VHH binders against q84jc2. Designs and how they scored, part 135

Target 1, 232 residues: q84jc2
Amino acid sequence: MSKMRNLVEEKFLEFYESWVIQLELYLHQLLIAHNNNTMSETELRHLISKLTTHHKAYYTAKWAAIREDVLAFFGSVWLNPLENACSWLTGWKPSMVFRMVDRLRKSRVVLVEAQVKKLEELRVKTKFDEQKIEREMERYQVAMADRKMVELARLGCHVGGESVMVVEAAVRGLSMGLEKMVKAADCVRLKTLKGILDILTPPQCVEFLAAAATFQVQLRRWGNRRHYVTHS
Short names: E, the ipSAE of ESMFold2; O, the ipSAE of OpenDDE; V2, 0.75 times the mean of E and O plus 0.25 times the DockQ between their complexes.

## First folded at step 8 (VHH)

Design la1 (framework vhh_8fcz_2; at its last look DockQ between E and O 0.01; V2 from the best seeds 0.00; counts 0 for: pae O 12.8 > 2, placed apart)
Fold by OpenDDE, look of step 8:
Structure la1 (fold): chain B 232 residues (1-232), chain A 126 residues (1-126)
Amino acid sequence: as target 1 above (232 residues)
Amino acid sequence: QVQLVESGGGLVQPGGSLRLSCAASGFTFSDYAMNWVRQPPGKGLEWVSGISGSGGSTTYADSVEGRFTIIRDNDKKMVYLQMTSLKTEDTAVYYCARFPYSELWEYLTSGSFDYEGQGTQVTVSS
């Protein structure tokens, strides 16, 4: 039997599939720009802006969805098992992108000393922010075994419409902390991305974004091939 | 009065090891991430390594990854940098610096480090 999806899952699944398709189109453009050295700085900046806007749109949709059901993202039916396995607090782990930056440094891209320094500083910031969020998550998870959860468990043993409503209310209360943590994680992702793009030149940004998009698209392709995931 | 006192520097041959120490006072030590930075001769300040307030997270510059280890002792208010496989390019004055969690972002973006110590000289030469 297939897993029954709720409305939030269905809507976000549709959104995400469309969003990924658009990402692939942008990836194509990024690769062209990277391989064609004839594009002007203005054109490159425009392309970077489109990608940035595209990512912002994702988080706008995500944040709207988590207001309704944050728990839907702790399972993420729109992702295959490989993508889920690589997920940190419902998204990509911020510190991961520095691996892509490292790749740039080993390629034909020449980073000046000032850029390298700033990137290293950003790495420190990102790591500490990740740890702070993880610490909060741990605190929340430990707190789950409090009186509220015990009450929820007790209520779950009763049969009746009124009992179900009480349980749902309790679950919503428990989800508030998760929502805060997810938003905090997303903020770290966005700040990290912005930080990197602010440090890099337009051509370097294009290469970085191409690498990031390639990773995301390939991860999805590999996962789908391995698990034969169907979403429609 | 915040004080950071670095020690442990010296002359060492390539491939050698050295352990730096930083003694901190004048603030709640565990509330601050601690970092090591260095200034090579004729070059600007370079970040080397950082450790979170709790010590649960560490990070390193690519140039020292796998060779250096940062650790801290919150009870003693000490931060250490264990350096191994030292190279000539590791020659620098080393400083310890603190980053408050609440101000970490602004601190990093400003390009400044919060250190008041005199640093400790590390010279790697054959």
Scores: ipSAE 0.000, ipTM 0.223, lowest interface PAE 12.8, mean pLDDT 85
Fold by ESMFold2, look of step 8:
Structure la1 (fold): chain B 232 residues (1-232), chain A 126 residues (1-126)
Amino acid sequence: as target 1 above (232 residues)
Amino acid sequence: QVQLVESGGGLVQPGGSLRLSCAASGFTFSDYAMNWVRQPPGKGLEWVSGISGSGGSTTYADSVEGRFTIIRDNDKKMVYLQMTSLKTEDTAVYYCARFPYSELWEYLTSGSFDYEGQGTQVTVSS
């Protein structure tokens, strides 16, 4: 096998680079909308819809790519080392989003008591779902390690093609399990995002989406600059 | 230091065309997405269009899509807004803008937006 990137990695790298560039352009639109509060609520909802549609497009592309090669999303070639180090099960950690909401509350966003209560309920549900997924992932990692040991033992002892077929079937089974788990994590991400946007008012949603996009753009730009300087 | 100089505004009739220019200096131009933003009389600031650093991606506000084209020339450090089928609603002061990634969080927490340039007036009237 060559050391070259496979076709799934090449295709998704191209998609992701374009997707993040578009996110940055939407961020600039959000910053204008946020800084000069002159947009109607209808106009704000349209802008919010552009952002949610953009995020849904990411998951649509991701889930198609995962069907072909889930392992590409563990240590991804389209992310710099800093972005990969911050990944939780192939994406952002749902509970971390609430720290961003908390930061906004300390600086700009004023929430009424009903919103605070709903956000706390969502935070608890999100944390519970995270912990369940972490336990599931731990179980699969143990199973993968055990299967790798079996594969090494079989490779050292077997002759003929039947042992290779058994190993290949086991690897496919692990990949299907990983795909299921990654989609479960993505569902928690999408439910958390939707829940926050449903609780916040349209102006507050613009603040939140701008903060989230700012974090992602800065993480990518800083990580790329560090990597570029180190290699140059 | 950082300087953005808008030009090319003027008086045009409805249905007319106009090309705005923005000359940039004092920063690594190709590293930044560039935007056109406008302020109509008596209204707040409106985002018009954006273009990626390479020029490979563009976006437009719904109100101008299909009528305006954003273009950049990284060799000359210029960004342009080609405006066609102008309407009276397009009357505004137009600014070009960048958002330094090191200042994004500060912009988000601030209630103000600081222009680097003076803008250029576009007036669409009979």
Scores: ipSAE 0.577, ipTM 0.854, lowest interface PAE 1.8, mean pLDDT 83
ESMFold2 (binder alone), look of step 8: mean pLDDT 86; pTM 0.882

Design la2 (framework vhh_8fcz_2; at its last look DockQ between E and O 0.01; V2 from the best seeds 0.00; counts 0 for: pae E 12.0 > 2, placed apart)
Fold by ESMFold2, look of step 8:
Structure la2 (fold): chain B 232 residues (1-232), chain A 126 residues (1-126)
Amino acid sequence: as target 1 above (232 residues)
Amino acid sequence: QVQLVESGGGLVQPGGSLRLSCAASGFTFSDYAMNWVRQPPGKGLEWVSGISGSGGQTTYADSVEGRFTIIRDNDKKMVYLQMTSLKTEDTAVYYCARFPYSELWEYLTSGSFDYEGQGTQVTVSS
């Protein structure tokens, strides 16, 4: 029921398992900071910087890996099926983090009206960028289908070196297109994260980051199954 | 408005079988993974099983693997939980939940489960 893992998948699986363990450790620190109001603004900013650096390390490793094999990130072996089902173009939908922001508004943390306005503006921009990527993805899928159908028709009539070169070019085109779209989505994710953290105060950032880390850690624990039944 | 209505619970002897149903409305059903979660008496919420929007992937908690089967019918907007070899520890209120962006999401992000439905009671006792 599992595909054979290639080198990229094995390497990123090792990275990701280590990365999520460290995220759990940072979650503990975030929860202490959230529950303990004696920490200084400098201490909170340091913790926020650790989380930001940790997320940047994820994307640095991811971007290196997608250059080698972007398809590994569509149905990833390091994620369980529940985690994979929540993926939009190899990660959380960029606007998804606003659900954690909405939880802040219901929490003990009070948002000033100016912050609320800026967050709503950012939400609109993020959704706009998402929709733009979705339209480009749709155009790419249509272009790939047309090219693939033409080449399949040609393979039905021709066998030989020319067919191998055409198949190779089609695979390169698919990989390049997917890589560009994944990087575009990741750019929206990073810009959205930075925008949120720039709008929020340090205590608010800690609560936001705790909510996001809690979700990721608990989803992984809940969906951790060794065997799956896949139905066609 | 999103609505999920659970039914099919009841009193069953150990080793028995039961089939839970969940009727969904107010959203595009096939776009969402569906889950069964349960709350045993005096305990917190436990995830039981999940099924992808297409029905092509299913997952189960270790405690129910091999005994429970999750099924969905996208035409009828229904999800089912076929339970067999029931044990007393399966006694709980069972809830049907969408994933993501729903009550299960809120539970995972906040630790609180504010569910509008009543769920369906399963009691396994001799």
Scores: ipSAE 0.000, ipTM 0.327, lowest interface PAE 10.5, mean pLDDT 78
Fold by ESMFold2-Fast, scan of step 9:
Structure la2 (fold): chain B 232 residues (1-232), chain A 126 residues (1-126)
Amino acid sequence: as target 1 above (232 residues)
Amino acid sequence: QVQLVESGGGLVQPGGSLRLSCAASGFTFSDYAMNWVRQPPGKGLEWVSGISGSGGQTTYADSVEGRFTIIRDNDKKMVYLQMTSLKTEDTAVYYCARFPYSELWEYLTSGSFDYEGQGTQVTVSS
């Protein structure tokens, strides 16, 4: 019924499709840069900056959209079923990124002991922050079984001025709670990404970003190629 | 068989212009982003420009931004690179390239890039 819900979904679908296409173009640049040992540190830093700016643009657009309709991000229409199945609180699970970092141990530009220690410290902190958010999600879900929520469900079955206003206020409250939780998860994602890039050298950053983008692009491709019967 | 055939290279003076062409066959052209990559004498491969499958989005290396334009014609299965204000630093063999989704991890793990065309030589000198 909500016009704003449809508008948010439509606008973000258009944004996301364009954003992923641009990510694929940046991935191609990263793959060539990874193979080229004649690039200067300045050139590599510019490319890394291009990718970090692209990711920041995603979160800027996402946070504007969730302020209007956070529910659009749970079971998103711009993600295929495989992408949705792999989502943790509307995005990638922060600790999973360290799987891509682990490949750098066998890279042409080997991690030094100091980097390994800092990455392990970051991994531990990331898992701790992730568990905090999971506990908040559990509390939110348990609150849905509260007597007040059961009462609101009953009121929703009857039309009336005061009861309609109470139901609308409750729904807004639920949405605000989810918005806070999604933003908290995104903050952990951004902090984890920044932390990794701050620890790695520019060539290692390029390889890491290329691996991450490759996974994201391939996951989308695999999900989009999975055909299922469309019922009219 | 997949083929990419580059043409349009040559000798040009600094400040000059050239248009490179790439003819594609053997795959669904519009499903793939296309790229121009170059190899200067004695150096590694440098990414120059990319264009999305639809042609709706383009991206350029900082060194060529504002001077080069990538375009594609999906009906003709062609991608082009319009080069203006050429510099001696633009001297290289130019390749057009696609990245098959099935081979992305191989590019990362091998540290090597395979291109399907033979390339076209661009020489910028007085």
Scores: ipSAE 0.695, ipTM 0.893, lowest interface PAE 1.4, mean pLDDT 85
Fold by OpenDDE, look of step 10:
Structure la2 (fold): chain B 232 residues (1-232), chain A 126 residues (1-126)
Amino acid sequence: as target 1 above (232 residues)
Amino acid sequence: QVQLVESGGGLVQPGGSLRLSCAASGFTFSDYAMNWVRQPPGKGLEWVSGISGSGGQTTYADSVEGRFTIIRDNDKKMVYLQMTSLKTEDTAVYYCARFPYSELWEYLTSGSFDYEGQGTQVTVSS
């Protein structure tokens, strides 16, 4: 699926491809650490920190890119259709990670009651924050049906210089709103991730991060195979 | 059949250098990131270094950062680990390893992954 890409798309595509490759390398570290019972807590925490830093780097790059063209992230050409289908406001759905934790609990992760309670509280908070953002997004999406956007829809029939300027201004306004929402969503993602990592023990964090990275890597691979998309 | 054959280990004094080699066969080599892992005496398997399929990206454990260098030759299906400034704590059996994508979850849950080689012994002692 090749199409014309703008500069922001191209740059972020390159970044993301590199970032995912690095994620896979971190995944290998996590997997080994997960099965190494002789690693100290300090060592595990350091590995966790490396992963969190890697994720922060993604959002740093993302936020820089969305300042230039937030719309690029609503058509994310660096993602395959399957990845895009699983996206919520240009990223992973924050509440999804709790299902991942639940899956791990069914395997080897043993949580104490105190952890379970804290996770539940975090889950509730996360869902609340998601809903709040969704309501705001809905407001912006509905607002798109204003006079200026209607004018955009009419451009195929009549294109004038003044009209184009008006539409462009409207698009800028929309973009600013979208950027705000995307950042808000990302903040929920980051807070959720931090919250989970604060609740889990270092060994549990390693397992969780390994699971998350595995899911992300496999989702990309599955999607690429399904849609005959090849990446470097 | 996947095969990974490590070589290049030996006895060296602290501060010395060794170059480990791994010959890979039985899979599309360039499609897989490769890793070096080690098993110190009485300790669990420890990750040492990794290199992407293309060789364009590398990563290292903090304990070896700046001292070890991982490289690969996709034409020869080889991965190497250049070790310098060796320390006594580097003593271990070293393995090259890959993680087949189809077994990532299995390893996460069962702890088994693809390192079929016998490893190569590295001993750092004065």
Scores: ipSAE 0.816, ipTM 0.931, lowest interface PAE 0.6, mean pLDDT 90
ESMFold2 (binder alone), look of step 8: mean pLDDT 86; pTM 0.883
OpenDDE, look of step 8: ipSAE 0.779; ipTM 0.921
ESMFold2, look of step 10: ipSAE 0.000; ipTM 0.295
ESMFold2 (binder alone), look of step 10: mean pLDDT 86; pTM 0.882

Design la3 (framework vhh_8fcz_2; at its last look DockQ between E and O 0.03; V2 from the best seeds 0.00; counts 0 for: pae E 7.8 > 2, placed apart)
Fold by OpenDDE, look of step 8:
Structure la3 (fold): chain B 232 residues (1-232), chain A 126 residues (1-126)
Amino acid sequence: as target 1 above (232 residues)
Amino acid sequence: QVQLVESGGGLVQPGGSLRLSCAASGFTFSDYAMNWVRQPPGKGLEWVSGISGSGGSTTYADSVEGRFTIIRDNDKKMVYLQMTSLKTEDTAVYYCARFPYSELWEYLTSGSFDSEGQGTQVTVSS
């Protein structure tokens, strides 16, 4: 049976496809900016601001969508299997971006000692926040397994009207908890991104953002090629 | 065997209009976003405008926003840049460029890209 997409999935799929297209165009700007030493600091800051705004727009749309159906994001139909496999709580794992920073350190980018120190502090903080969320998720999952998950397991088997109401309540409870976890994870993502951008100079930010965007776009392309996934 | 051939440049007075064309061949045109870049005299390359493979999304540098329009025709394998309200600072050699995604990492590290075209001269002067 082909999985039918619900309205939330369809709407977000359309949004995401457009969002990715725009990201690709921004990536081109970033790459050219990286190569162009004639751009002023003001111009670079403006470009950085456009990218940050673009990312904020994604989370605005995401949070609106998860209020309607958070479960849609745990089986994100707009992502290919490779992208999904690399996802942590419906998105990129915050600590992953420090690999991009490490790449900067190995490139032509010279980070001063003060920047390195701040980045390491941020790395530690980010990992701590990730672990905290993971612990909460585990606690939540364990708590759900005793009663609510049993009711969910009976969803396809029960016939009584009262039982249906109980299962619906359980699903609602589960969804609310998941939404909370997803939002928490997204906050860590945004804080981490902001933290990195605050530490880096405008030229360094451009290179970082270019690297991140390149990774995202390439991951999607690799996944699509490997799994022959085509979206609208 | 990739070829990009720019045309349409010329001399124009401030406030005038000009339409650039780029003919593409040697690759699947619709799979690539296309861009216009320019090189002013004595300056480095400057990004001007980009358009997605499908043509559904466009973006512009702040310096040309509202004055320039990028469009493409995938059937003809053409990309265009309609320039209006031209200024003296728009004087440059204009290139059309694609960014193959397979080369993005290399471009990022090397800090250079191949224009793949000879460009077209635009001169805005009174």
Scores: ipSAE 0.018, ipTM 0.334, lowest interface PAE 6.1, mean pLDDT 85
Fold by ESMFold2, look of step 8:
Structure la3 (fold): chain B 232 residues (1-232), chain A 126 residues (1-126)
Amino acid sequence: as target 1 above (232 residues)
Amino acid sequence: QVQLVESGGGLVQPGGSLRLSCAASGFTFSDYAMNWVRQPPGKGLEWVSGISGSGGSTTYADSVEGRFTIIRDNDKKMVYLQMTSLKTEDTAVYYCARFPYSELWEYLTSGSFDSEGQGTQVTVSS
């Protein structure tokens, strides 16, 4: 089915299109809250809760989908090539989000010393968890190469149906390992996001969530305006 | 410390060719999509071309499609822009830039471009 999307891809494509449209609507609300000096803390917390619930819904749907086809999330059909090119284990790289925080500190957001210390601690922990996952991925890739070497040796024996079964078994083994690593990466993403939102005040959380949503929306728009060339 | 160093610009006649180079250091090169952007005299920043972290996908602005080729070498941490069939409207200072969470992200979100490198001047005239 090289030119056709499978059922998992079609279902997640529909989900993702709707999810992004709703994210854009929440972005509009975030920008209004940013420009409005009369918003109560309760109103800000409610908006922040909408955004966190929306992100949790994404991961709930994603984890259901990766149980069926984790490979769909490596080069996803619901993302343009620019969006796919920015992926680290099927999503944003957790440590990179702190560059967004750093930019906000320079231009929009004033943090007290206690917040700065907590953010630095979180940055270090996030980087550590990220590096741990990268080491696990490297070990898995070595083990995967060994299984591929066995597969190549078997295909050299010119066995048809047996060769297909060996390839399918190797793909299932790859899928199991990738699912575990993708979930681990997503857990780091969720812990990092929650950690940042817990450290920031409600107005600061609105600034951060607006910046994050702006990036995601602009990346999609910018990638959709480009002419892509395929390589051999 | 992040560093991007552009080179290879010069004066060329219309129809000519140039190859721009960008040497990168101070960051994990393969994590980033790399881009060429340009600033024509007295005008705003214009995106030219981009290449994925792996090099498997390239993109081009309408104005340069078919004339420019972006290439990366992850072993050497280099990005190139092969320019052919140059036109006077290609005259600009050319910068390389990373994406995301960096120079081009700042431009897309705030309209301000703080390049890491000095850029390289391309002048097309006869």
Scores: ipSAE 0.012, ipTM 0.414, lowest interface PAE 7.8, mean pLDDT 80
ESMFold2 (binder alone), look of step 8: mean pLDDT 81; pTM 0.838

Design la4 (framework vhh_8fcz_2; at its last look DockQ between E and O 0.01; V2 from the best seeds 0.00; counts 0 for: pae O 10.4 > 2, placed apart)
Fold by ESMFold2, look of step 8:
Structure la4 (fold): chain B 232 residues (1-232), chain A 126 residues (1-126)
Amino acid sequence: as target 1 above (232 residues)
Amino acid sequence: QVQLVESGGGLVQPGGSLRLSCAASGFTFSDYAMNWVRQPPGKGLEWVSGISGSGGSTHYADSVEGRFTIIRDNDKKMVYLQMTSLKTEDTAVYYCARFPYSELWEYLTSGSFDYEGQGTQVTVSS
């Protein structure tokens, strides 16, 4: 089993490949809208809604998959090593997305004072929620270490079915805890994304979504590069 | 002012070992995944390795997996790259970089190659 992909990994790999292809198609639409002002506000809101729906579809599929195997999302086979290196609890780190917003403010995006204030309030709330999750994760790591020590001590006295049963129960308990933590992190991600899109105007949302999709697509492409383009 | 200062490069023979260091200042170090990237002579920038902000997970390019180890010390604001079984193709200038939404973000989105630090030269030659 460790030699081959399990059923959850195979199913999600197929889903993810399709999901990323569609994200790239939406990126092309975002770049067209980002680079000119030919689209009406109604058309921009429609495009933003498509992106929002696309992201929700990812989490719907993810939450179904983590009920079966949350560990598949820690070092995922559908991500390259660079993509996995950027993960915080199986996804983008919510507080860090505000650095993307900060970068856009310094470049082409002009925000009014009311937007800046609301974004700062959201940043603080997001960091607070993130920190709460991080504290709970520290507890899980401590509990896992204590359980490993107990299991090692028990192996010195017991060999066979009972020790296997205790280990299996401990793993199941850890998996349930990890599933809760991953879902909590995903909820912070969704709340943060919605909050940013609610504060920004439709043209600003398009610029933000284009930057985010560009980063994700380019990270995947660069991390998948087998031979860099150079001329000998 | 953000600073990343690489050191520990040098000349080594194939099969040799070397440890690179990166001293960080001017930002909240633990917020960022830290990475090593390299630029071989006459070639483009190549990602080598990354480590999460907590240090809890590490990742490597296929070309260095099993030979290189990335380590961070958040108390000292340091990142290290322990290199073993070095090959001539590992010859490059090595840079450390922050992730996400920083130096590698600029590279991936704008194509800019102007890194502020000088990096540290690793040369693997007999």
Scores: ipSAE 0.334, ipTM 0.734, lowest interface PAE 3.8, mean pLDDT 81
Fold by OpenDDE, look of step 8:
Order: sequence, then C-alpha cells, then structure tokens
Structure la4 (fold): chain B 232 residues (1-232), chain A 126 residues (1-126)
Amino acid sequence: as target 1 above (232 residues)
Amino acid sequence: QVQLVESGGGLVQPGGSLRLSCAASGFTFSDYAMNWVRQPPGKGLEWVSGISGSGGSTHYADSVEGRFTIIRDNDKKMVYLQMTSLKTEDTAVYYCARFPYSELWEYLTSGSFDYEGQGTQVTVSS
C-alpha cells in the first residue's frame, strides 16, 4: 500500500525540491567564492547573507506547515530514508555542525585562539540546549501513556460522534506538544548557526557554509541512490 | 574513462573573439559543475569561469567578467567559453575542468579541479 500524501506533504515536498535546487546553486557560488580570492569582504558578506536568508526561508515555510500538520514532519516524505535516519526532531542535530568546524580546522583554515574558545563555549551551550530538549521529549513520550491516550486507544475500536471528538481533541493536544518541541529544536539550530557565523571570518564562513551545504546535498544524493527514491 | 577534450584555441588579435569547446565523456555530465581554467605562460593555474550542473548559475573571474560567457549543453555533453574583447593577458592554455559534488570536500581542502585534458592554446597578440 502506497502512502497517500496529504496536502501539507505535497506542498512542502514541492517547496523543498525547489529549495534544494537553489541550495545547490548557492553551493556552487560558495565554492567559486572560496576558490576565487579576488572577492572583497563585502561581496563575501553578501553571499553569506544570501545563504542565511535561504535557510531562514526554509524555517519560515516549515513553521507555517507545522502549524497545519506537525505530524507530516515526523514522517517527512520529501526526505529519503537515509536523511530521515539522520534527523533529530525533524532536522539536523545542532551539535553536528561542530564536527564540520573541526574538520575545517584540520584543513587549511586557521582559527585564532579566541575563535577556538568561543566555538567551544558555543559547543557546550548547544549541547546543553539539545539535552534540555531531549529531556523534555522523553518526558513527553513517557507521559503519552496517560489516561487520555488510554481512552483514545479504547475508543479507537468504536465508531461514534463522541468518540471522534475525543480522538480529535487528543490528537490536537499531542500535536501541540510536538510543535512546541520542534520549534524549540529549530531555534537551537538557528542560534547555533548564527553563533558559528558570528565567530568565523567571512572567508571562513563561506567555507563552513560550503561544507554544510555539501554534506546536505551529498547525504541526499547518497540516500537517493541507495534507496532509489525519486521525487518529481 | 573520463575524458575532457578542449578545442577552439588559436591566435587572435587584441579585441578579437574566440570560442572554446570542451567535449566531455565517461561520466554523468549533468552531475558536475563545469569550469574553465587557464595557465598563462610562467604563471600558475587561474580559474576563469564556472557553470552549475543544470546551467542555471554562471560565474566569472573579475578579469574576464563582461567579456567571457560560459554555456553548457547537457544533451551534447559540451561546455563552451565564448571569449570577446580578448586581451594579451588572456594568453594561456585553457583547460576544461569538472567539479563533482562527490569531490567537494577534496576541493575545499586542495582547491584542485579535474582538468586532465590536454588543453587548448589561446594566444592574443598583435
């Protein structure tokens, strides 16, 4: 049985496909900028701004969509299984980006001591925020087996007007909690990204963003090849 | 079995025009950004222009911006460089270079392109 896509899934799928295409174009620009040392700081900052704006657009669209159906993002049909497997609360795990920064440090990127210290502080903060969200998620998951959910499970076997109302109310409650957690996670993502970009120089930002975009694009490509997932 | 074959070079006077061609084979052409790089006499390799896999994005070095145009044909697996208003400083061996996504990490560290072709000589002289 093929899973039928709901309206939210269809719309976001279309959006995401376009968004990824644009990301690839930006990635190309980032790589050219990295290779072309003739670009001014102003030009680099402008390019960085374009990328940050692009990411903001994603979350704007996401948050609009989750208001309608947050559950769609816990089974994201626009992602392949590999991408989904690597997802933490419907997106990338914030602490993951520090691995990318570490890799940059091992390359030709030279970070000054002050930058290293700031990055470490940000890493600790990010990890703390992640753990806080994870604890909340755990609490929520444990609490799901409450009286209301038990009643929902019981009523699932009965067809009636009152039962439908109870089920709808229960689902709304669950969705509201999930939405809150997803938004919290996204905030940590955005704060972490901003923090890193504030610490790095424009050339370093370009390289970092290129690395991040490369990882995202490659993960998608690898996943698609492995699972033969095609979206049109 | 990757092959990049450049052609179209020659001798031209300053202010003249020339169109370079690169024929690609042995890989999925559309999965790669394509670039032109050049090596002037006695100088290192210089990036000239790039075009995304889809052709939707083009980029140029400041030295050639407004004078050169990069185009690709994914059906024919060709990339072109239309050069106009040529200058003596444009004299170089021009290479076609692919830039695969799979090699992006390596590029970020080394900045190297896959330009295994023989290149085509462009000489601008009065």
Scores: ipSAE 0.005, ipTM 0.259, lowest interface PAE 10.4, mean pLDDT 84
ESMFold2 (binder alone), look of step 8: mean pLDDT 83; pTM 0.851

